# Ledger of designs, part 21: VH-VL binders against Uncharacterized protein y4jR

Target 1, 151 residues: Uncharacterized protein y4jR, of Sinorhizobium fredii (p55518)
Amino acid sequence: MKTLIVEDNPKKRASLVEYYSSEFPSDDLEVTSALISGLRVARDTKPEFIILDMTLPNYSPDENKGSRIELMPFAGREFVMRVNRMSIKTKVIIVSMFETFGVAPRLITLNSLDAELRDRYPNVFVEAVHYSQAQADWKTAIKNARLSLDR
Key: E = the ipSAE of ESMFold2; O = the ipSAE of OpenDDE; V2 = 0.75 times the mean of E and O plus 0.25 times the DockQ between their complexes.

## First folded at step 10 (VH-VL; framework fv_romlusevimab)

Design y1 (from n5 with heavy chain H100Y N105D, light chain S31N; at its last look DockQ between E and O 0.64; V2 from the best seeds 0.00; counts 0 for: pae E 2.8 > 2)
Fold by OpenDDE, look of step 10:
Structure y1 (fold): chain C 151 residues (1-151), chain A 122 residues (1-122), chain B 108 residues (1-108)
Amino acid sequence: as target 1 above (151 residues)
Amino acid sequence: QVQLVQSGSELKKPGASVKVSCKASGYTFTDYGMEWVRQAPGQGLEWMGWINTNTGDPTYAQGFTGRFVFSLDTSVSTASLQISSLKAEDTAVYYCARDYYDYSDYVAFDIWGQGTTVTVSS
Amino acid sequence: SYVLTQPPSVSVAPGKTARITCGGNNIGSKNVHWYQQKPGQAPVLVIYYDSDRPSGIPERFSGSNSGNTATLTISGVEAGDEADYYCQVWDSSDDHVVFGGGTKLTVL
C-alpha cells in the first residue's frame, strides 16, 4: 500500500516514520514536510493512505520558488479539501500536537475540526487524533485506520 | 480527444423533472471532479457545485440544495444533473466541466460540455 | 461568501490593448482563472493560475494578479476577441467556486 506522511516537525516525523515502518514494513512510504509538496506527491502517486499534520508550512525551503513561506495552522484541513477535489482514492488521518488552533477569541479545537471533516468528507477523512510523545494513542489510531483499508 | 458531451435541449412544464447527462471521453473519468455551472439567459456563469467522480460525493452551492441532485454512472463515464419540481427560474443553459489541476493548484475548468438548454414554461 | 467584481463592459479598438479587471478581497493570494465565452458557445479557459496559458491560447492573452485586483490583458485585440470574459477563483474557506459577473468586451 502506498502511504504518504506529511509532517514538518523533524522529531514527530521521525516518530511517525519509525512507527509506521515497523508496523507496516511492506508498505511503500513517502514523506514530505509541507502542504504543497504533500499535495504534489498525492497527485502524482495517489497514495491510498495519508498521515497528515494539521499545521504545516505552505512550502519547504527546498521547493521554494520565490514564494513566501508561511506556516498554515489549518493546512491539514485544506489538504483534505484539495485531495478530495483531485478525486484521489485515499484515506486521511490527521495527527496533531495541538488541541486548539487559531487566535482568541476564534479558537478552534481539534475535535471540532475532526467533526467538520468527518461530516464534509466521510469517504476521504478518517479522523483527527492528538499526538503526544508520552501517550501512544496516535499509534493505535494510525494502525486501526490503516488496517481498515485492508477490509 | 478529451471531451464532454451533454444531452440535448429540454422543454419542461413547471413541476416536472429533468435529467441532464454529461458523458466524458478521452480520459479516465474518475481522475477528475465534475463541476456543474448554470447560466440563465443573458446572465453570467453561476457555480452549482461539483461531484467527486471517485467517491460519488456531491457538494452543492448555496441555492442549489434540495431540488438539484448530482449523480454518476461510472460504467459509462457519465455524470448527471437532475432537477426536480422545475420552476420558470430554472430556465438556463447547464454546463458540466472538468476540474483542471496543474502543479498543486486546483479548480480551473479546462474542458466544458457544450451545454444543455433547459426551458421551463407553462 | 467571497465576491469577485468585474466591470460590465470594456470597449477597445482593433489592434489596441484591452484590460479586464477582477476585484476581490486579497485576490492576490488566490489563483485566478479566466474564461472566454462567445455567443452561443461554452466557456473556454484562456488563463489559469493568474498568468498561465493553456495550449492553443494566443500569447496576446496574459494575466496578472496582485493585491486586490487580477487583470486579463489582451494585446493586439482582434474582432474575434469580442466575447464575455469571466474570472474565477476557488475559496478554500468553504471549498466553493466563485465566478465574477463577467465583462463584455466590444471591439469597436
Scores: ipSAE 0.640, ipTM 0.873, lowest interface PAE 0.9, mean pLDDT 94
Fold by ESMFold2, look of step 10:
Structure y1 (fold): chain C 151 residues (1-151), chain A 122 residues (1-122), chain B 108 residues (1-108)
Amino acid sequence: as target 1 above (151 residues)
Amino acid sequence: QVQLVQSGSELKKPGASVKVSCKASGYTFTDYGMEWVRQAPGQGLEWMGWINTNTGDPTYAQGFTGRFVFSLDTSVSTASLQISSLKAEDTAVYYCARDYYDYSDYVAFDIWGQGTTVTVSS
Amino acid sequence: SYVLTQPPSVSVAPGKTARITCGGNNIGSKNVHWYQQKPGQAPVLVIYYDSDRPSGIPERFSGSNSGNTATLTISGVEAGDEADYYCQVWDSSDDHVVFGGGTKLTVL
């Protein structure tokens, strides 16, 4: 199975890679760290499973020498819409360190983004879960989503 | 080599239904979304929506919800548009087009079917 | 929602340069695509991503996009260039495609 991880935080990325590789060692795993590089890899390799951060920079430092690098609080939402537009066979799970996004008074919760994405993209988007080192909720969500693809 | 071939012209009465088919060849059908565009006589191009050829999920433009249904048969690389309860205003040429998505934030229509004329006349 | 405005017609003498405009609020921040439609035929993509040509489109077709105006430029126009020309953008916020109203190019 081809799986893509899109995550810019080095420690969280290492944690995701370690868990996924130990749990699914036969899977072909690719890792990127930005919105645009993630979309490029998704188009080029057509991963069947994508583990995605909600907040990402638009470009990685390697790919953006002349353009402004912006941290995009809703990059995950943008990513899901754009991979849906690619018309590829994939499933996306969002794993986020943050439960609230935007600026007051227009704050959006992770749960409301989860509900929105499930409604808009039911055949691509699986769920959004909170990342916590103390809890196994995100590990369980990743495992359940990945195992459902075997069916 | 790469082409979209649509079904032939249709002459219909108001209240009838029509199904326009669009058969793809020369490429992997499920690698690209399929777009629908209509053009009334003497008028410009009007986007109707698109269908994800992998999931079968349609997206309809404003004004095309209800009587217009996109569907797929991926076993024969075919997208279809069904129009129910036909009205005189539905008289138009209907095109299918392959969309090309690029991660540089654009969708363009690189391959078009030849068009299917639907005429709704009393 | 988002609107693209094109002149309904443009006339150009053979061998001269045609310029067909596509107006839109801050269209320079969007990626503009252009289609040629000859009478009785399906549209053909002639410019994408503001200025790129698909394979088989001659270099005399070019495009530009800045501010509130995108422009399709056809140098050395020929009788075979008589057609309707449509500009198009994709609005990623609503996953919505917008066409301009079309411009009829006549070569006199």
Scores: ipSAE 0.481, ipTM 0.833, lowest interface PAE 2.8, mean pLDDT 91
ESMFold2 (binder alone), look of step 10: mean pLDDT 92; pTM 0.947

Design y2 (from w6 with heavy chain H100Y, light chain S31N; at its last look DockQ between E and O 0.62; V2 from the best seeds 0.00; counts 0 for: pae E 2.1 > 2)
Fold by OpenDDE, look of step 10:
Structure y2 (fold): chain C 151 residues (1-151), chain A 121 residues (1-121), chain B 108 residues (1-108)
Amino acid sequence: as target 1 above (151 residues)
Amino acid sequence: QVQLVQSGSELKKPGASVKVSCKASGYTFTDYGMEWVRQAPGQGLEWMGWINTNTGDPTYAQGFTGRFVFSLDTSVSTASLQISSLKAEDTAVYYCARDYYDLGYVAFDIWGQGTTVTVSS
Amino acid sequence: SYVLTQPPSVSVAPGKTARITCGGNNIGSKNVHWYQQKPGQAPVLVIYYDSDRPSGIPERFSGSNSGNTATLTISGVEAGDEADYYCQVWDSSDDHVVFGGGTKLTVL
């Protein structure tokens, strides 16, 4: 199974890669660190499973051909929308270190985003889970999501 | 040749229902989303929503929920718009359009010829 | 909701250059598409992704987008260019498509 991880945080990225590779060593894993690079990979390789951060830069330093790099707090949401628009047959799980997004007074919770994306994109979006170094809930979520694709 | 062909003009009474069809040809139907746009007489283009031709999931614009239903018949590469409980305000030309996308940014590169729906007592 | 603002009308003499603007908050960060619609016809895509031109569209048509304004430029305007022109964007905040109000281009 082709899988894509989109994560800009090096430590978190390493953790995700390590875990996923250990659990699913036969899967073809590709890793990117930005919204646009992730979308390009999604377009070109059509991964069946995507592990996605909510907050991502628009571009990676290596792909920046003069474009301004900006951190997008809702990159994950946009990613799901854009993947859906491209009609890619995939399942997306969002793994985020943050529980809230945006700027006050317009703060949005991860749970709220989860509910929204589940409702709007039931055939693409699986769930959003919190990432913590201390807790393994995100591992279980990723595993369950991945295994559900084999059914 | 890539084209979208829509059903013919409709004259309906208030409260009735209408179904507008849009048949695609010249390309793989399920590779592109289908967009719906309304244009009232003498007015501008108004986006109604779109349907994912692969998953069948519809997205409706604000103001186009409830009475408006997008559907698919993939066996004949056809998208349809059904409007129930028609009102006089629904009088318009309805267009289907294929979405052209790069990384999900949407432009409408192919349009149907439009279907005129007239609601009159 | 995201809003696009166009002038209701623009007039230009044959052979001159017409510029149709599309205003939107930070529209330069979005991709703007432009459609031409002649009376009784369906819209035709003339510019996509700010400045790209579909096959079959004359080089006289060009587009730009920066800041809060996108512009459709038609050089060497011909009588056949008389039409309504609409700008359009996709808004990632709600996954909605937004059209401008349209601009009627009159060739004098």
Scores: ipSAE 0.807, ipTM 0.913, lowest interface PAE 0.7, mean pLDDT 95
Fold by ESMFold2, look of step 10:
Structure y2 (fold): chain C 151 residues (1-151), chain A 121 residues (1-121), chain B 108 residues (1-108)
Amino acid sequence: as target 1 above (151 residues)
Amino acid sequence: QVQLVQSGSELKKPGASVKVSCKASGYTFTDYGMEWVRQAPGQGLEWMGWINTNTGDPTYAQGFTGRFVFSLDTSVSTASLQISSLKAEDTAVYYCARDYYDLGYVAFDIWGQGTTVTVSS
Amino acid sequence: SYVLTQPPSVSVAPGKTARITCGGNNIGSKNVHWYQQKPGQAPVLVIYYDSDRPSGIPERFSGSNSGNTATLTISGVEAGDEADYYCQVWDSSDDHVVFGGGTKLTVL
């Protein structure tokens, strides 16, 4: 299975790669760190499964040519919309370190983003889950989503 | 060779329903999204929304979230627009168009010939 | 709610150059597409991605986009170029396609 991880945090990225490679050693895994690079890989390789962060930089650090890196709090929502436009057969799970997004007074929760994306993209988006090193909930969500694709 | 052929023009009364079909040929139907565009008499082009031909999921523009339903039959490479509870203001030419997507843009590279729907008492 | 504005009409003499503008806030950061629609016919894509021509569109059609204005340029205008011309963008933030109001090109 061709799987893409899009994650900008180096420690979280290493944790996701370690878990996924251990559980699914036969899968073809590709890893990127920004919104645009992730979308390019999705277009070019058409992965069947995508593990995605909600907050990402638009470009990776080496692509920004020394400019300050600006994180987009809703990059994951943008990613799902653009992948839907690609008309490819894929499933997306969002794994996020954050449970709230935006700035006051327009804060929204991970759960409300999960509900929005399930409603709007039911055939592409699977779920959004909270990432914590102390808990295994995100590991279980990734595993269940991936195993469901074997049917 | 690559073409979109739409169903024929329709004359309807207010309150009726109409289905406009759009049959694709010469390409892989599920590789490209299908867009719907309306043009009222003497007016410009108005985007209505699109349907993902891979998943069947529609996206509707503002103002088209009620009486307008996009659907597919991928076995015959056909997209359809159903308009229910027709009103006189629905009188227009309805186009299907194939989207041409890349990361930074959506363009409409192939258009159907248009279907005129006339709603009159 | 992104808005594209076009002049309602442009007149040009045969053999001269027509310029059709499409105004929008920061349109230079977007990718602009242009369609030609002759009376009673479906639109035809004539420029995409600001300046690229589809196969079969003559080189006298060109496009540019910077700042708040995109421009379709038709050099050596012929009577057969009489049509309505529409600019179009995609607003990726809301997955919304926007058309300009259209410009009627008259060759006289």
Scores: ipSAE 0.477, ipTM 0.808, lowest interface PAE 2.1, mean pLDDT 91
ESMFold2 (binder alone), look of step 10: mean pLDDT 93; pTM 0.949

Design y3 (from w6 with heavy chain L103I; at its last look DockQ between E and O 0.78; V2 from the best seeds 0.00; counts 0 for: pae E 2.01 > 2)
Fold by ESMFold2, look of step 10:
Structure y3 (fold): chain C 151 residues (1-151), chain A 121 residues (1-121), chain B 108 residues (1-108)
Amino acid sequence: as target 1 above (151 residues)
Amino acid sequence: QVQLVQSGSELKKPGASVKVSCKASGYTFTDYGMEWVRQAPGQGLEWMGWINTNTGDPTYAQGFTGRFVFSLDTSVSTASLQISSLKAEDTAVYYCARDHYDIGYVAFDIWGQGTTVTVSS
Amino acid sequence: SYVLTQPPSVSVAPGKTARITCGGNNIGSKSVHWYQQKPGQAPVLVIYYDSDRPSGIPERFSGSNSGNTATLTISGVEAGDEADYYCQVWDSSDDHVVFGGGTKLTVL
């Protein structure tokens, strides 16, 4: 199984990698930290499973040659739409530290983004879950999504 | 080598249905999305939507969310457009086109030859 | 939603340079693609990603895109270049493809 993690926060990224590697040690895991680098890996390797942050920088520090690095609050939504356009066999789960996004008064909840993405991309997008060090909901969601890919 | 071959032209009466097929060859069908474009007589190109050939999920442009249905038969590398309850305004050439997706854009690099659908009383 | 504007027609003498414009608000931040459609034929991609040519397209075809205008340039125009030309973008925010209205290139 080829799996891609796209996550810019170093502590959260380490936590995701540690959990995934211990739970699925035989999987081929690749890790990136930005929207564009994640999309390039998805294009080039066609991962069967993607674990994705909602908010990501557009570029990693290594990539920023001619553009300002911008933190994109809805990068995860953009990622899902773009991998759907790639027409590849993949499943995406979003794991987010935040439950609200945007700026007042136009705030959007993680639950409403989950509902939108499930409706628009039912055969690519699995769910969006809240990341918390104190709760295991995101671990269970990742595990269930990954196991559903086995026949 | 790489081709999209569409079904032949159709003459229909109002209220009938038509199915336009688009058969791909020379490439892996499920690696690329399939787009549908309409061109009414003497008019420009009008995007109708596309279908994800891996998942079978269609996306329809506004105005094409009712009587127009995209579908696939991946066993024969074929995408299809079905138009039900045909109206005179549906008279047009219908094209299928292959997505060329890359980071930051969607272009249509291979086009079918077009299927003329004529709706006449 | 997003609108692309093209002149309805452009005339150019043989051997000269044709320039076909495609206007859109901040189109320079988008990638522009161009299609040639000859009478009775399907469109053919001639420029993608603002300035790249698919294989088989002559080097006489070039493209540029900045600000609010993208331009298809055909140098050394031949009678065989007479066609309708469409610009196209993809609006990633709503997953929507937009075509310009088309420009008829006449060689006289």
Scores: ipSAE 0.515, ipTM 0.820, lowest interface PAE 2.0, mean pLDDT 91
Fold by OpenDDE, look of step 10:
Structure y3 (fold): chain C 151 residues (1-151), chain A 121 residues (1-121), chain B 108 residues (1-108)
Amino acid sequence: as target 1 above (151 residues)
Amino acid sequence: QVQLVQSGSELKKPGASVKVSCKASGYTFTDYGMEWVRQAPGQGLEWMGWINTNTGDPTYAQGFTGRFVFSLDTSVSTASLQISSLKAEDTAVYYCARDHYDIGYVAFDIWGQGTTVTVSS
Amino acid sequence: SYVLTQPPSVSVAPGKTARITCGGNNIGSKSVHWYQQKPGQAPVLVIYYDSDRPSGIPERFSGSNSGNTATLTISGVEAGDEADYYCQVWDSSDDHVVFGGGTKLTVL
């Protein structure tokens, strides 16, 4: 199974890659670190499973093409939306270190984003889970999501 | 040849329902999303929303929720628009259009011929 | 919601150049598409991705987009170019498509 990980944080990316590769060593895993690069990979390779961060830079340093690099707090949401336009069979899980996004008084919770994406894209979006070094809930979520694709 | 063929004109009374069909040919139906656009008499183009032809998930524009339903019959490469509780204001030409998506944009490269829906008492 | 503004009408003599504008806040950061619609017909895509032409569209049609204004340019205007023209963008933040109000091009 083709899988894409989109994560800009090196430590978290390494953790995700390590875990996923250990659980699913036969899967074809590709990794990128930005919204646009992730979308290009999704378009070109049509992965069946995508592990996605919520907050991502728009471009990677290697492919910004002179564009201004900026951090997008809701990149994951936009990514799901754009992937939905690609007409590919894929499932997306969001793994985020943050539980709240935005600036007060308009803070948005990860749970609210989860609910929204589940409602809008039930056949593409699986769930959003919190990432913590202290808890393994994100591992369980990724595993369950991946295994559900084999059914 | 790539084309979209829509169902014929409809005359309905207020409160009735109508279903407009859009049959695709000449390409793989599920490779492209299907867009819906409304045009009232003498007015401009108005985007209604679109449906993912692969997953069946619809997205509706503001003002087109509730009474408007997008659906698919992939076995016959057909997308449909159903409008319930028709109003006089629903009188318009309805178009289906194939989306051309790439990173950064969505354009409509193929259009149906349009379906005229007239709602009058 | 995002808004696109077009002049309601533009007139041009045959053989001259017509320019139809589409205004939008920072529209230069978006991709603009243009459609031609003749009376009683469905719209036809004539420019996409700011300046690209679909197959079958004459080179007389060109597009540009910068700042707050996108422009459809039709050089060597012919009688057959008389139609309504609509600009269109897509907002990735909410997956919404927006059309301009349309411009009626009259060939004098």
Scores: ipSAE 0.793, ipTM 0.914, lowest interface PAE 0.6, mean pLDDT 95
ESMFold2 (binder alone), look of step 10: mean pLDDT 92; pTM 0.944

Design y4 (from w6 with heavy chain G104D; at its last look DockQ between E and O 0.87; V2 from the best seeds 0.75)
Fold by OpenDDE, look of step 11:
Structure y4 (fold): chain C 151 residues (1-151), chain A 121 residues (1-121), chain B 108 residues (1-108)
Amino acid sequence: as target 1 above (151 residues)
Amino acid sequence: QVQLVQSGSELKKPGASVKVSCKASGYTFTDYGMEWVRQAPGQGLEWMGWINTNTGDPTYAQGFTGRFVFSLDTSVSTASLQISSLKAEDTAVYYCARDHYDLDYVAFDIWGQGTTVTVSS
Amino acid sequence: SYVLTQPPSVSVAPGKTARITCGGNNIGSKSVHWYQQKPGQAPVLVIYYDSDRPSGIPERFSGSNSGNTATLTISGVEAGDEADYYCQVWDSSDDHVVFGGGTKLTVL
């Protein structure tokens, strides 16, 4: 199974890659670190499973052809929407270190984003889960999501 | 040849339902989303929404929720639009169109011939 | 909701150049597509991604987009070009497609 990880944080990315590769060594894993690069890979390779960060830079330094790099707090939401437009068979799980997004007074919670994406894209979006090094809930979520694809 | 062929004209009474079909050929049906556009008599094009042909997930435009339902029969490469509780204002030509999506734009590159739905008492 | 504004009609003499505008807030940052619709027919994509032409579309058709205005230009207008023309964009913020009101091009 082709899997895409989109994560800009090096430590978190390493953790995701290590865990996923250990659990699913036969899967074909590709890793990107930005919104646009991730979308390009999704378009070109049509991965069946995507592990996605909510907050991502729009571009990676390596792919930046003169565009301003900026951190997108809701990159994950946009990613799911844009992947849905690709009309590819894929499932997306969001793994985020943050529980709240945006600027006060209009803060949005990870749970609210989860609910929104489940409502809008029930057959593309799986869930949003919180990432912490102290807790392994994100591992369980990823594993369960991946295994559900084999059914 | 890539084409979309829609079902024939419909004449309905208010309160009835209608289902317009759109059959795709000449390409892989599930590789492209299907768009729906309405055009009332003498009026412009109005986007109704689109459906993901792989997942079946629909997105409806504002004003086209509730009575409008997009569906698929992938076995025959067909997308359908169902309108329930028809009103006189639903009288229009309805088009299906294949979307051309490339990350930052959506264009409609192939169109069905249109289906005229007339609602009259 | 995003809004596109087109003039309701444009008239041009045969052999001359027609320009149809499509106005929108910062439309230059979006990709604009154009459709031709002749009476009793389905729309046909004539310009996509601001200025690209689909296969089979004559070079007489061209597009531009900057600032708040996109423009469809038809050079050497022919009688067969008489039609309604619609501009269209995709709003990525809510995944909605928006059409302009359409412009009737009359060839005098």
Scores: ipSAE 0.880, ipTM 0.938, lowest interface PAE 0.6, mean pLDDT 96
Fold by ESMFold2, look of step 12:
Structure y4 (fold): chain C 151 residues (1-151), chain A 121 residues (1-121), chain B 108 residues (1-108)
Amino acid sequence: as target 1 above (151 residues)
Amino acid sequence: QVQLVQSGSELKKPGASVKVSCKASGYTFTDYGMEWVRQAPGQGLEWMGWINTNTGDPTYAQGFTGRFVFSLDTSVSTASLQISSLKAEDTAVYYCARDHYDLDYVAFDIWGQGTTVTVSS
Amino acid sequence: SYVLTQPPSVSVAPGKTARITCGGNNIGSKSVHWYQQKPGQAPVLVIYYDSDRPSGIPERFSGSNSGNTATLTISGVEAGDEADYYCQVWDSSDDHVVFGGGTKLTVL
């Protein structure tokens, strides 16, 4: 199984990689840390499974040639839309440290983003789940999504 | 050669249905999205939406979310547009077009020849 | 919603240069594509990504995009260039495609 992780937080990224590699050691795992680099890898390698953060920088620091680095609160939503535009066979799960996004009074919840993405992209997007070091809910969600792809 | 070939022109009465087919050849059908564009007589191009050829999920432009249905038959590399409850205002040429996607743009690099649908009493 | 504005018509003498404009708010931040449509025919992509030509499009077709205006330029205009020309962008904020109203190029 070819799997892509897109995650900018180093501690969370290490946690995701450690869990995934332990549970699925035969999978081909690629890791990137920004919206644009993640989209390039998705286009070029056509991963069958994508584990994605909601908030990402547009570029990683070492890729930022001539462009301003900007933290994108809704990068995960844009990633799903752009991957859908690629017309590739993939499934996306979002794992987020945050449960609310934006600025008052225009706050958007992770649950409402989950509902929006399930409605718009039912054959690409699986779910959005909250990440916590202390809880296993995100691990269970990743495992269930990955196992559903076995045939 | 990369080509999109559409079904022939249709003459219909109001209230009927029509299905416009678009058959792709010369490329891997599921690697590219399929776009639909309408052009009423004497008018410009109007984007109707697109269909993800890998998942079959359609996206419809505003105004095309009811009577218009995009579908696929990947076994014969064909996308289809079905219009139900036809109205006189549906009289137009309907085009399919191949999605030329990069990371930051969508362009239409290959077009079908167009299918004229005429709705008259 | 995002709007692209084109002049309804442009007239150019044979052998001269035609310039067809496409106006939009901050269109320079978007990638502009151009289509040629001859009477009774399907559109043909002639410029994409502001200035790139698909294979088979003559080098006399060129494009530019900055500020609020994109321009399709056709040098050495021929009678066979008579057509309607449409500009188009993808508005990623709404995930939708926008066409300009079209410009009829007349070669006189």
Scores: ipSAE 0.533, ipTM 0.819, lowest interface PAE 1.9, mean pLDDT 91
ESMFold2, look of step 10: ipSAE 0.504; ipTM 0.812
ESMFold2 (binder alone), look of step 10: mean pLDDT 93; pTM 0.950
OpenDDE, look of step 10: ipSAE 0.864; ipTM 0.933
ESMFold2, look of step 11: ipSAE 0.472; ipTM 0.792
ESMFold2 (binder alone), look of step 11: mean pLDDT 93; pTM 0.950
ESMFold2 (binder alone), look of step 12: mean pLDDT 93; pTM 0.950
OpenDDE, look of step 12: ipSAE 0.879; ipTM 0.938

